# VHH binders against q94cd5: the designs that were tried, part 6

Target 1, 317 residues: q94cd5
Amino acid sequence: IILQFAPLNSSVDEGFWHSFSSLKLDKLGIDDSPISITGFYGPCGHPQVSNHLTLLSESLPLDEQSLIASTSHGNRNKCPVPGILYNTNTVESFNKLDKQSLLKAEANKIWEDIQSGKALEDPSVLPRFLVISFADLKKWSFRYWFAFPAFVLDPPVSLIELKPASEYFSSEEAESVSAACNDWRDSDLTTDVPFFLVSVSSDSKASIRHLKDLEACQGDHQKLLFGFYDPCHLPSNPGWPLRNYLALIRSRWNLETVWFFCYRESRGFADLNLSLVGQASITLSSGESAETVPNSVGWELNKGKRVPRSISLANSM

## First folded at step 1 (VHH)

Design c09 (framework vhh_gefurulimab)
Fold by ESMFold2-Fast, scan of step 1:
Structure c09 (fold): chain B 317 residues (1-317), chain A 120 residues (1-120)
Amino acid sequence: as target 1 above (317 residues)
Amino acid sequence: EVQLVESGGGLVKPGGSLRLSCAASGFTLDDYAAAWFRQAPGKEREFVSAISWSGRTTYADSVKGRFTISRDNAKNSLYLQMNSLRAEDTAVYYCAAGTYDSPFTEYAYWGQGTLVTVSS
């Protein structure tokens, strides 16, 4: 009955650490100020990259214009996600970071974006992340730990049903939805956002639209779904981005139930057997406020434990 | 081309000790991080201990203070000294090697395992 979500895991390319090492040696020195970075994820059903947020060499751009130019010509599976890097100069500083306060601060930024309407204009801010790190450049070894802040909704979201999208849509609707999703993914990356509306009319024609267009979509639609790029491949669990998405939907619109669409790809194309459609109860209890900041979770698990990761590049250098 | 072969497993009584060995061929262990994992019947594989290429060690809470991981670069071998063994330590023990020094990161190479049974 209670909706369960598949957690995100970090994947850091060696190129990221090489780029960061160059930045630290050439420019930062002992400056440990937080650094804005960009992570990437995609709606991929492949087990090797499922549920991952990836850092690449281009995650540390010189400026945001350079980053935008890079991502607009990049792989369509590289959906950019804003993040922040807290690199420490000593292992003692790394261990003494107030992790709970960092997580709460980042979750509060997401909540402010939800309340201000920023998340409707740029929903890519919903899965924002943080990473803490310690770089030992004498040994070319790195300790790091990711957090993917996500809201604990109170009352919890109750799952009414969840099934493959191919079982929810008729064959004509499925063909139209697949075509519309593929067209959306082929659009310019700057206008292609990972949270969207799926509208199916009475003549079985599908359209993908921006979240801010919900009121314009409120006609006599046969079906209206809240869609998102789902990094998960599991048949029973939507991916982690749905958590903050439901927080946005509950806060912005006074709905009793919501239909959601976990968009997943196979071999670069919409896969409605892998994609899921669900219905959830999101009703607030009497006397509860949609403006109350929810509790948050998000520190990455390593084999069931909440501990940092380590990598040595000495053998790769 | 890279192989890891475990040895030293066996039957031991609670409170006893065993030393596991892992012989590496096709690469040198002092160039890689290495680790011990275990898997009890019907359970998922769990981390036991790791040693980085620089000699830094990490232990699972369940074995900390009882187990010691070490390397002998001259013998190209990894060891796990197990003291104060308990019934819950019964498992197949695997050695693993890769470029990572974290107990929870991916390892490229794995041995076939050696059985440790702690029983009275």
Scores: ipSAE 0.000, ipTM 0.086, lowest interface PAE 22.8, mean pLDDT 80

Design c10 (framework vhh_gefurulimab)
Fold by ESMFold2-Fast, scan of step 1:
Structure c10 (fold): chain B 317 residues (1-317), chain A 117 residues (1-117)
Amino acid sequence: as target 1 above (317 residues)
Amino acid sequence: EVQLVESGGGLVKPGGSLRLSCAASGFTFSNYGAAWFRQAPGKEREFVSAISTGGSTTYADSVKGRFTISRDNAKNSLYLQMNSLRAEDTAVYYCATEQGWELLDYWGQGTLVTVSS
């Protein structure tokens, strides 16, 4: 069957718009230059939080200390994701922006990061997002579009197997994998690295490694999986971040099939009954080059419609 | 242009049945697996059922034994037969293939199923 991905949804905290309004009034004025921002998601099993990328007050011009503090002292569901904000000064500009061109430009940046090897050094760039907004500060109302640029692979990725991680691993392997994942997640050096390798040796010892260490892993494993922080809770669907991850794997390594690990948490700890292990076919289409930029999708729908989201903060601003 | 158009939703009483249809166009439907998803009011979109190119089926635990997915490649159509409907099945139902999902061609809303007395 064709591998299907659970799409991300935006969740914009009121504090984000308060912070943005202050930034616009105090510093930006009519400057509509794109702004680098940080969104957050987590490998959470709860339906209400599942598949959300959240913007918070700290999403806007963050220093590294603020980001580190948010990651280290906040809930483990604050995995930082880089993004870009295109704020427009008029409704006309907001309506006239070429959404397809902006989506393609952002997808091209991800593709350049894949081709250059930057995505191996900093895989957090894979789930990059963008926001187009219009802020009516006289009415304290905001209109916005979210996009989570994702590559369309041709042929579509075919799912060979998908099962709970607890059914894939032996009891000894599962215990080792859980411990290794919790250690990876709790480390200040790796907490923000949402894509990683899971290797299990013949003695059932698991280790989590950076993607750039793949060559070092190939001789010393019985099992090797491409893992990622999965915001989805569904037993039949990997989350959206897997899409660009598969594009990276297909482009970087000459693999026709891949084992992947959808890392999911319960109560802030690894949950191998919620986490999934799958095997997918990622074979290149006849006549397609691994170096050719794939088509991209990712615009968020508002209740199934291609219309912008809206929020009013008149009672809180 | 890839298009997926859902139909067949409506209002039914608990214990009733509905058959949903999905019409595919703009691609060779027989070359792709297909699936049904649903989104209930106030909840996330969830997987319901999938069918492979060869006819192998998968179901979410909540619908096993009640729903049956099928396809008709000659008509480029996907179906979901829903039996023994419960209030919890109330949702907008979407069909998807990797091709259709990736091109966002179901901009057309899905089909609403309401199970109420």
Scores: ipSAE 0.000, ipTM 0.190, lowest interface PAE 13.2, mean pLDDT 80

Design d01 (framework vhh_brivekimig_d4)
Fold by ESMFold2-Fast, scan of step 1:
Structure d01 (fold): chain B 317 residues (1-317), chain A 122 residues (1-122)
Amino acid sequence: as target 1 above (317 residues)
Amino acid sequence: EVQLVESGGGVVQPGGSLRLSCAASGFTFSSYAMSWVRQAPGKGPEWVSSISGSGSDTLYADSVKGRFTISRDNSKNTLYLQMNSLRPEDTALYYCARDEYYDSSGYPFDYSSQGTLVTVSS
């Protein structure tokens, strides 16, 4: 059985378009250079389920705002994700963008980060995204299209099993894991790291560790899982962040199988009945190379269609 | 566990019709867009058609527009592809796929099914 992932949806706050319009009018003019931006996502929550990577007003790197944002605690509960905005000044330019080349270029950056070890130090680069846009500031209308570059692994990753975390862990282990996750989420030190290790000792004590600590976590009879913030709520599917995470794991470590942990929340707290534990086969076939750049996909389907989104703020501007 | 089981393939003469079915289980079917993908002998996969979760939106490859109709029955967790005016070039193994991110070429690669064979010959 081939492992399949729950899709990610984009969301753009009106504040982003207001900030971007100000940036275009006050600083950029006709300058169509790509802009580095930051998107945000978080683990699935209840009662509101969020399956989105969101652009907010603080997504744009304005000089004064960037300095202020660097001292802000407002993003503690959201994971920052690096991205790039390709804005065009005409609808003709927007339509002429080589979408496949842009996707491949961004996927190549992720692959370079995996190969260089940067993704191990800062795994937030794994869900890198891009967005193309055209802003019609006379009509206050915006056309845009997100891509979430995701590697197509060959051979495909095979799912061995997937179950609620509450069924994988004993009652004592589950309490420890839940407590460790809640402490980690509330920590000012680690709240921005959406990929992590879950280690459970023989006495059922759980700890959350950075990915670079994998070798230090290996020991006799210890449970060790590759964890990630999962924006998805579906019981049968891990969320989209696992796709490139598996590419990193396959490239970095010589493992036959991997245990993964889809961290999900209910009402702002760890929910082990909603969270999933899975086991996947990640073994390379003979003759395969871990260094070869995989093919990539990622252009967002908008309500099942391969078309850009459009929004009008004419009544709000 | 996600399962997709295709059926309805077979041998037909040019100009004939077939209806393919895909029975889905292990996920909330109505929450996902669904697609049909085919692979002709000796060729790479080709995206054929997609349908939104509600069934209100459909999209077709230019090669099949006007001949094929995609539909779904969310109460039965089943996806369909009605194929009319079949041509020899429609000969392929047909797969159903749960929605995935697509590159600009429109070819999804993540599917867990064995497919169903359609042969158009006289």
Scores: ipSAE 0.000, ipTM 0.189, lowest interface PAE 15.4, mean pLDDT 79

Design d02 (framework vhh_brivekimig_d4)
Fold by ESMFold2-Fast, scan of step 1:
Structure d02 (fold): chain B 317 residues (1-317), chain A 119 residues (1-119)
Amino acid sequence: as target 1 above (317 residues)
Amino acid sequence: EVQLVESGGGVVQPGGSLRLSCAASGFTFSDYGMSWVRQAPGKGPEWVSSISGSGGYTLYADSVKGRFTISRDNSKNTLYLQMNSLRPEDTALYYCAKDLEWGSYMDVSSQGTLVTVSS
C-alpha cells in the first residue's frame, strides 16, 4: 500500500495579527520584503500546545536561531519551527505571487539542509514553512495561505505495516520507551527537537538519542526507530512531518526499509496506544539518484480546498 | 502557466471503449503525478485515476478498476485514459489535473472532454 500522510493545519493567534499590524504601521510601511518568523506546534494530545502549526505574537520579533536556542517555558512545551512570511501590500500582488516558485524555494532550503548535514544537527528545519499574506488594515481583515513544503518521493513510499506502538513493543519495552520519551520531553537540551532516534536494547531498555548519533550506534541495537513528534491523531495515517523525514533518511542512508515512530501524547505524557510504529519501503528505482531534489507539495487545504484563508478581527472577541 | 488540454471524448453505446488524451504544457511533465477527474451533469467532481511522475505506479477508483487504464508518455507530455466496458454511469465531463501529491489533485481551468454513454 502507498504510505499516505495526514495534512498539517495552521492556526494564527489574534495576537500575531495585532503584532503584525503594529509592525506594518510603525516600521514596514510599504516594505514587502520577506520576514523570518517562527511557528510552534506540538504532538497530538498535549493539553497546552496546539497540534496545529501556530503563529503567536512572539513569532515576529524573534529570530529563528534565537528562539530555537532559547529554553521554552512551561510543562512539555511547544516546538519552534522556522518559517518565512511573504507580506503583500495589495490584493493584486497577493493573487499574482508565483506560489509554486515560493514553495520550491523553501523546499530547496530544506533539501540543502539535508545534503549539508544541518538537518542532522538541527532537525527542526525539516518542517520549515511559509505563509503569504495580505492585510487590509482599514477593515482589520487578513487574507493568508500557509504552505508546509514536503517532498514527493518517486517511487512513492510503500507502507509495509502500521500499528499502535503498544502492540509493537512488549510490555517491558513499552514501559521503558514511555519513560524515555517523557524524560526526553522534560530535558532542556532536547525539548525543542521534534525528530529523534528510539533505541531498544536486547534487555528491553530504551533510550532516545539525537538524530546525529545514528552512525555512532547503528547496528548495535535490537530495535532502532526514527521517531518524530506527530501532530496527527488518525490511527491509519502518520502526520505530515514524516514526509521530509523520509526524504532525509532516503537521501542520507542506504536503507531498503525504515522503522518509524509517530510520537503522540495524552495529557502531555507519552501515549503508546495513540502513538504508532510503522515500517516503510524507501528503496530507490534503478537509475535514480539519492541526491536529486524531489518535487514538492504543501499548500494548506482549507475545508478540503486549496484556497487562501480569510479572517476579520473586527468581529472577534 | 500550467495548461492542460483534454480530448478524445464522444458518444458511445454501453460496452464501448474510448481513449482520452491530455496534452500538458507549462511545467516539467515528468516531475508530477497526474490524475483524471470526472464531473457528471449537476454533480460534484469525482476522482477517477492517478499515475506517478515516472509512470511506475497507478491508482484507480473502485468504480473503474479493471475497466480503465491510465498511462503517460513523458516524451510527448501527454496523459492517457483507456476506457473499456463503458456504462451509462460513466457519462461525465472528464478533465485531467496536475497532482500536488500522490492521490491528490489540483483543479485547472480547462474545458475537459465530454463522454456520453447512452443506449
Scores: ipSAE 0.000, ipTM 0.158, lowest interface PAE 15.8, mean pLDDT 80

Design d03 (framework vhh_brivekimig_d4)
Fold by ESMFold2-Fast, scan of step 1:
Structure d03 (fold): chain B 317 residues (1-317), chain A 119 residues (1-119)
Amino acid sequence: as target 1 above (317 residues)
Amino acid sequence: EVQLVESGGGVVQPGGSLRLSCAASGFTFRSYAMSWVRQAPGKGPEWVSSISGSGSSTLYADSVKGRFTISRDNSKNTLYLQMNSLRPEDTALYYCTKGEYFDYSLDSSSQGTLVTVSS
């Protein structure tokens, strides 16, 4: 069975468009240079952290206060994701954008981060995204389209099994894993990153570790899973962030199979009935290069069609 | 290099049938989900149907469900779309793609095959 993923879901907060409109009127004018931006998402099931890849007012670097505002509030963190905004000054220019070339350029950046080791130090670069947009400031209407450059692996990853985490772990292990995940999410002392290792010892004690610690986590009579914050709720499909995670794992480590953990929440806490554990085959054929950049896909579907989204803020002015 | 060659399009009357074919090469065909995507004149691409690598699972857009059947012959590296009860709104350039419903990829070099449903 080929592993299938739940798609990207995006949202743009009204505050983002207000901030962008101010930036355009005050500083950019007709300058349509690409703008570095920060998106945010979280695992499914947190009451205050959206599971959609979201643009907020602090997504645009307007000043020093904007940089400070991008920091997490309280114990639970929203996950910052680097992205790039390609705004156009006319609808004609928007329609003529070479979407495939823009997607490929961002995919190449992710691949460079994988090959250089940056993705091991900062795995938040794996869900790197782009947005194209056209802002009609006379009508206060915005046309936009998100893409997540997702690698198409060749050969594809085969799903061996997938089940609720509560069915994979014993009751004692499940209690330990839930506690460790909650501590990881709440920790000011730990890098609360959306890609991590779950290690369960022979005495059923769980620990969450950074990806760079993989070699230290391998040992006799323990479980080791590649975990990630899963924005998806579907019982049979891991969410979209797993795609580039598997590309990293296949490229960096010589593993025949991988155990992965789709971390999901209920009311802001670990929920192992909603979280999934899967096993996948990630082996390459002998003689195939793990260093060759894969093809990429990623333009967001809107109701089954690859079309831009539109929003009007005219009534909110 | 992935190569996909669509064929089987043509002009047909409403209520008619056509069978589209896609010859695939440059990858292990049986290991990949495949999809059909169409683009009506002046419109963006619309996903039509997907089939798993083994052929055991299929998905269809609501607009074609019950009328179209996707299938594959892994021994021939060929994907098919059987189109029955064709309607004027099915008029489009049809592309086969490597990939599934959520993340199909359109090869910019693919020519597609034109289906015109007219009286």
Scores: ipSAE 0.000, ipTM 0.136, lowest interface PAE 19.0, mean pLDDT 81

Design d04 (framework vhh_brivekimig_d4)
Fold by ESMFold2-Fast, scan of step 1:
Structure d04 (fold): chain B 317 residues (1-317), chain A 120 residues (1-120)
Amino acid sequence: as target 1 above (317 residues)
Amino acid sequence: EVQLVESGGGVVQPGGSLRLSCAASGFTFSNYWMSWVRQAPGKGPEWVSSISSSGSDTLYADSVKGRFTISRDNSKNTLYLQMNSLRPEDTALYYCARGSIEFDTLYDYSSQGTLVTVSS
């Protein structure tokens, strides 16, 4: 059975556009240089909204101090995701943007980070996104379009099995895994790392390890899973971030089968009934295919169409 | 070798119903997500609905949610789209496609599609 992924949807809070308007008026003017921003996964209690990456007012650098010291402050209920904003000064420029080249450029950066080992040191680069926008400040209207660059692996990854984590782990293991995940999410040193290892020993003790520690922890565990923060809550679909994760796993390690853990939250805490454990079969890359960039996808659909989203804030002024 | 043959299109009045079928051959149908994609005259392709390989998960475009129902019969290698409360804006050539909802993924469309016309 071929492994299928749930696509991401965007959600932009009105506060984001107010903050962006202030930034544009006070600092940017006609400067359309790309801006580093932060999106967030979760918190969502409803399955349909769980597949969203959200932009908030805090997604933008608001001042010089914010630009210098953009660090995690222990906001547990949100998983930060790095991204880049391409704002255009005219609707004509917005429509003329080479969207496929922007997607490919961002995917190439992700691939370079996989090949160089940067993604092992900082896995947060794997799910990075981009958004293009046009802000009409005279009408207080905004056009925008998100892309979530993701690799298309050839041949496709096969799914051997997928089940709720609560059915995969024993009761004692599940309790330990939940505790370890909650501790990991509460740690200021690890809250920005959405990809990690889950290790369970024979005495049912779970620990969360950094991806770079894979070789170091071999032989001292009963179960070893590749875990990731999964914004999706659908029972038969791993979320979109697994796509680039599998590209990293295929590129870095010679594993023909891999156990993965889709970490999912309810009310900000680990939920092993929503979380999934799956086993995938991967065709290993060899020779030049190990170094060539895979094809990529990721432009968001708006109501089923490949068109930008629009919002008007004229009535909220 | 992969073949997707759509049928069931026709002319209906607003508020009417149609059921589209897609007969698949040349691949293991039960291993793939399947989708319906439509193209209105003079417009680009628009994704309509997708269904998981087992049929347990379904996804719908906002424009059709609550009106259309996607289903499949893996024993017959057939994909279906039940269309209710049809609107003039639903007028399009409908294609069934192998794969997820990403248009950048290679979809295998039939050569013809099936035409749905909603006349007001």
Scores: ipSAE 0.012, ipTM 0.349, lowest interface PAE 8.5, mean pLDDT 80

Design d05 (framework vhh_brivekimig_d4)
Fold by ESMFold2-Fast, scan of step 1:
Structure d05 (fold): chain B 317 residues (1-317), chain A 120 residues (1-120)
Amino acid sequence: as target 1 above (317 residues)
Amino acid sequence: EVQLVESGGGVVQPGGSLRLSCAASGFTFDDYAMSWVRQAPGKGPEWVSSISGSGGSTLYADSVKGRFTISRDNSKNTLYLQMNSLRPEDTALYYCAKRGYSYGLPFDYSSQGTLVTVSS
């Protein structure tokens, strides 16, 4: 059985469009340069926001101080994700942008970060996204396209097993894992890192470790899992962030199988009945080039079609 | 790595003309707005002109409007500044810059610029 991933959908707050309009009118003018922005997602939490990446007013840095502030403490439910906004000044420019080239360029950045080792030091680059927008400021209407670039894994990853984390861990292990995850999320010294290692020792004590620490961990643990913040709530499917994570794991480490942990929260706390543990076959064919960029996908569909989303704020302040 | 190489500066008499060029590499040139920024001896940097990625829109500082023309050739990854009716106060090192988030952000230069001297 080929592993299936739940796709991400966009959720754009009205405050984002108000902030963007102010930015266009007061600062950008004719500047159609791509803008670095920050999106937010959480590890499940609420069914109506599951599999959503959200843009808020604070997604747009306006100056160096705003950028510094955006890297400081956020809400526990907000996992920051880097993205890029391609803003267009005319409907013609919006329609003629080469979407496939932009998706490919963004996927190439992710692949370079995987190959260079940057993704081990800062794995938040893995769920990178892009937005193309057109703002009609006379009508106060916006048209936009989202993409969540992800690699087509070749050969495909095969799912061996997937079950609730509560069924994988013993009761004692589950209590330790929950506590360790909650401590990781509450740490003031560690920025929330959406990809991490879950280590369980022979005495049922769990710890959360940085992904770069794998080599220091792999010899002395009874259980070692590749964990990630999973925005999905479905018992059958891991969320979209796992896709590029598996690309990193496959390219970096010579493993035949991997144990992964889909970390999910309920009411702001670790929930091991919603969280999943899976095992997947990630075997590579002999002779595959590590430098060959895989094919990429990731354009958000609107009701099954590649049609831009639209919103009107004509009657909003 | 982003690289910007300016050229075309020189010594010119008041009322004369010069054309500056900037060769860009290390990024998708067509996707980014580009700017010219100058710095006179002992003064801070002054923004001169910007052009959109497509070349369809341009902006100029009030001090150069009607005298300078910014343009780009996306097939050659090259930015230009045509300077006419030059004045002594146009004397400066001229830098080309890749645009960031907004016009209010400091510019980052990858090169030493090109010197323009307007004197008799």
Scores: ipSAE 0.000, ipTM 0.273, lowest interface PAE 14.9, mean pLDDT 80

Design d06 (framework vhh_brivekimig_d4)
Fold by ESMFold2-Fast, scan of step 1:
Structure d06 (fold): chain B 317 residues (1-317), chain A 121 residues (1-121)
Amino acid sequence: as target 1 above (317 residues)
Amino acid sequence: EVQLVESGGGVVQPGGSLRLSCAASGFTFSSYGMSWVRQAPGKGPEWVSSISYSGSYTLYADSVKGRFTISRDNSKNTLYLQMNSLRPEDTALYYCARDQEGYYYEGMDVSSQGTLVTVSS
């Protein structure tokens, strides 16, 4: 069975558009240079917010202190994701943007980070996104379109099994894993690290480790899983971030099979009944190169079609 | 503009065969994985089969494995589904889909009209 992933959808707060309008009117003018921004997602298992990447007013860092605060003092429910905003000054320039080239350029950056080892040092770059926009400030209307670049793996990753984490771990292991995950999320050093290793020793003691520590972790552990903050709530589908994560795992390590852990929360705490453990076959065929850049996808669906979204704030004046 | 045009459907008796085709235009066909999805009357969509962009790797739903064969011709921008040993439960509208979301078939382009396959005695 081919592993299937739940896609991300955008959610843009009205506060973002107000902040962006102020930035455009007061500082940018006709400057259409790409702007680095921060989006947010969470491992919240609630159906109404699942699979959303959110832009807030704080997504546009107006000064250095705002940027530092966003990265250093993250909220447990707001995992920061780096992104690029392509701001256009006319509807015609918005329509003329080479969308395929923009998506491919961002995917190539992710691939370079995977190949260079940067993604092991800072795995938050794996779910990076882009958004194109046009703001009609006379009408207070905005046209925008998100892309969440994700690799198309060839050969496809095969799912061997997928089950609730509570059914995979023993009671003792589950308590230890839950506590370790809560500690990882509560720590200022690791709360923003959305990809990690879960190791369980023979005495049922769990620890969460950085991806770069894999070689040190493989020795004497009974269980070793590749964990990630999963924005999905579905029992049958991991969320979109697992897609680039598997690309990293396949290209970096010579593994035939991997165990992965879809970390999900309920009410701000680890929920092992909602979290999933899966086993996947990631074997590269004998004729393939792990260094070949995969094809990429990721343009957001709007009502079943790959088209831009529109919003008007005229009634909010 | 992405265009997918299915053809080859029809009425066939149980045990019969049909070959479906999907003509693709408006994108670089050889750069995308492709899938076949079907929707039976009164039911939701069901994924049937997928093929990688290279054509080297294929996957099938358990309900059709061993009976259906997916293939592609990148030089003709065409996707195929060879259906053998057809059963009444294979009766459905069949759609081809471009892998925009990497094997998440619900990302199918809704502008596609599909092709009807009816298996009846």
Scores: ipSAE 0.011, ipTM 0.390, lowest interface PAE 9.6, mean pLDDT 82

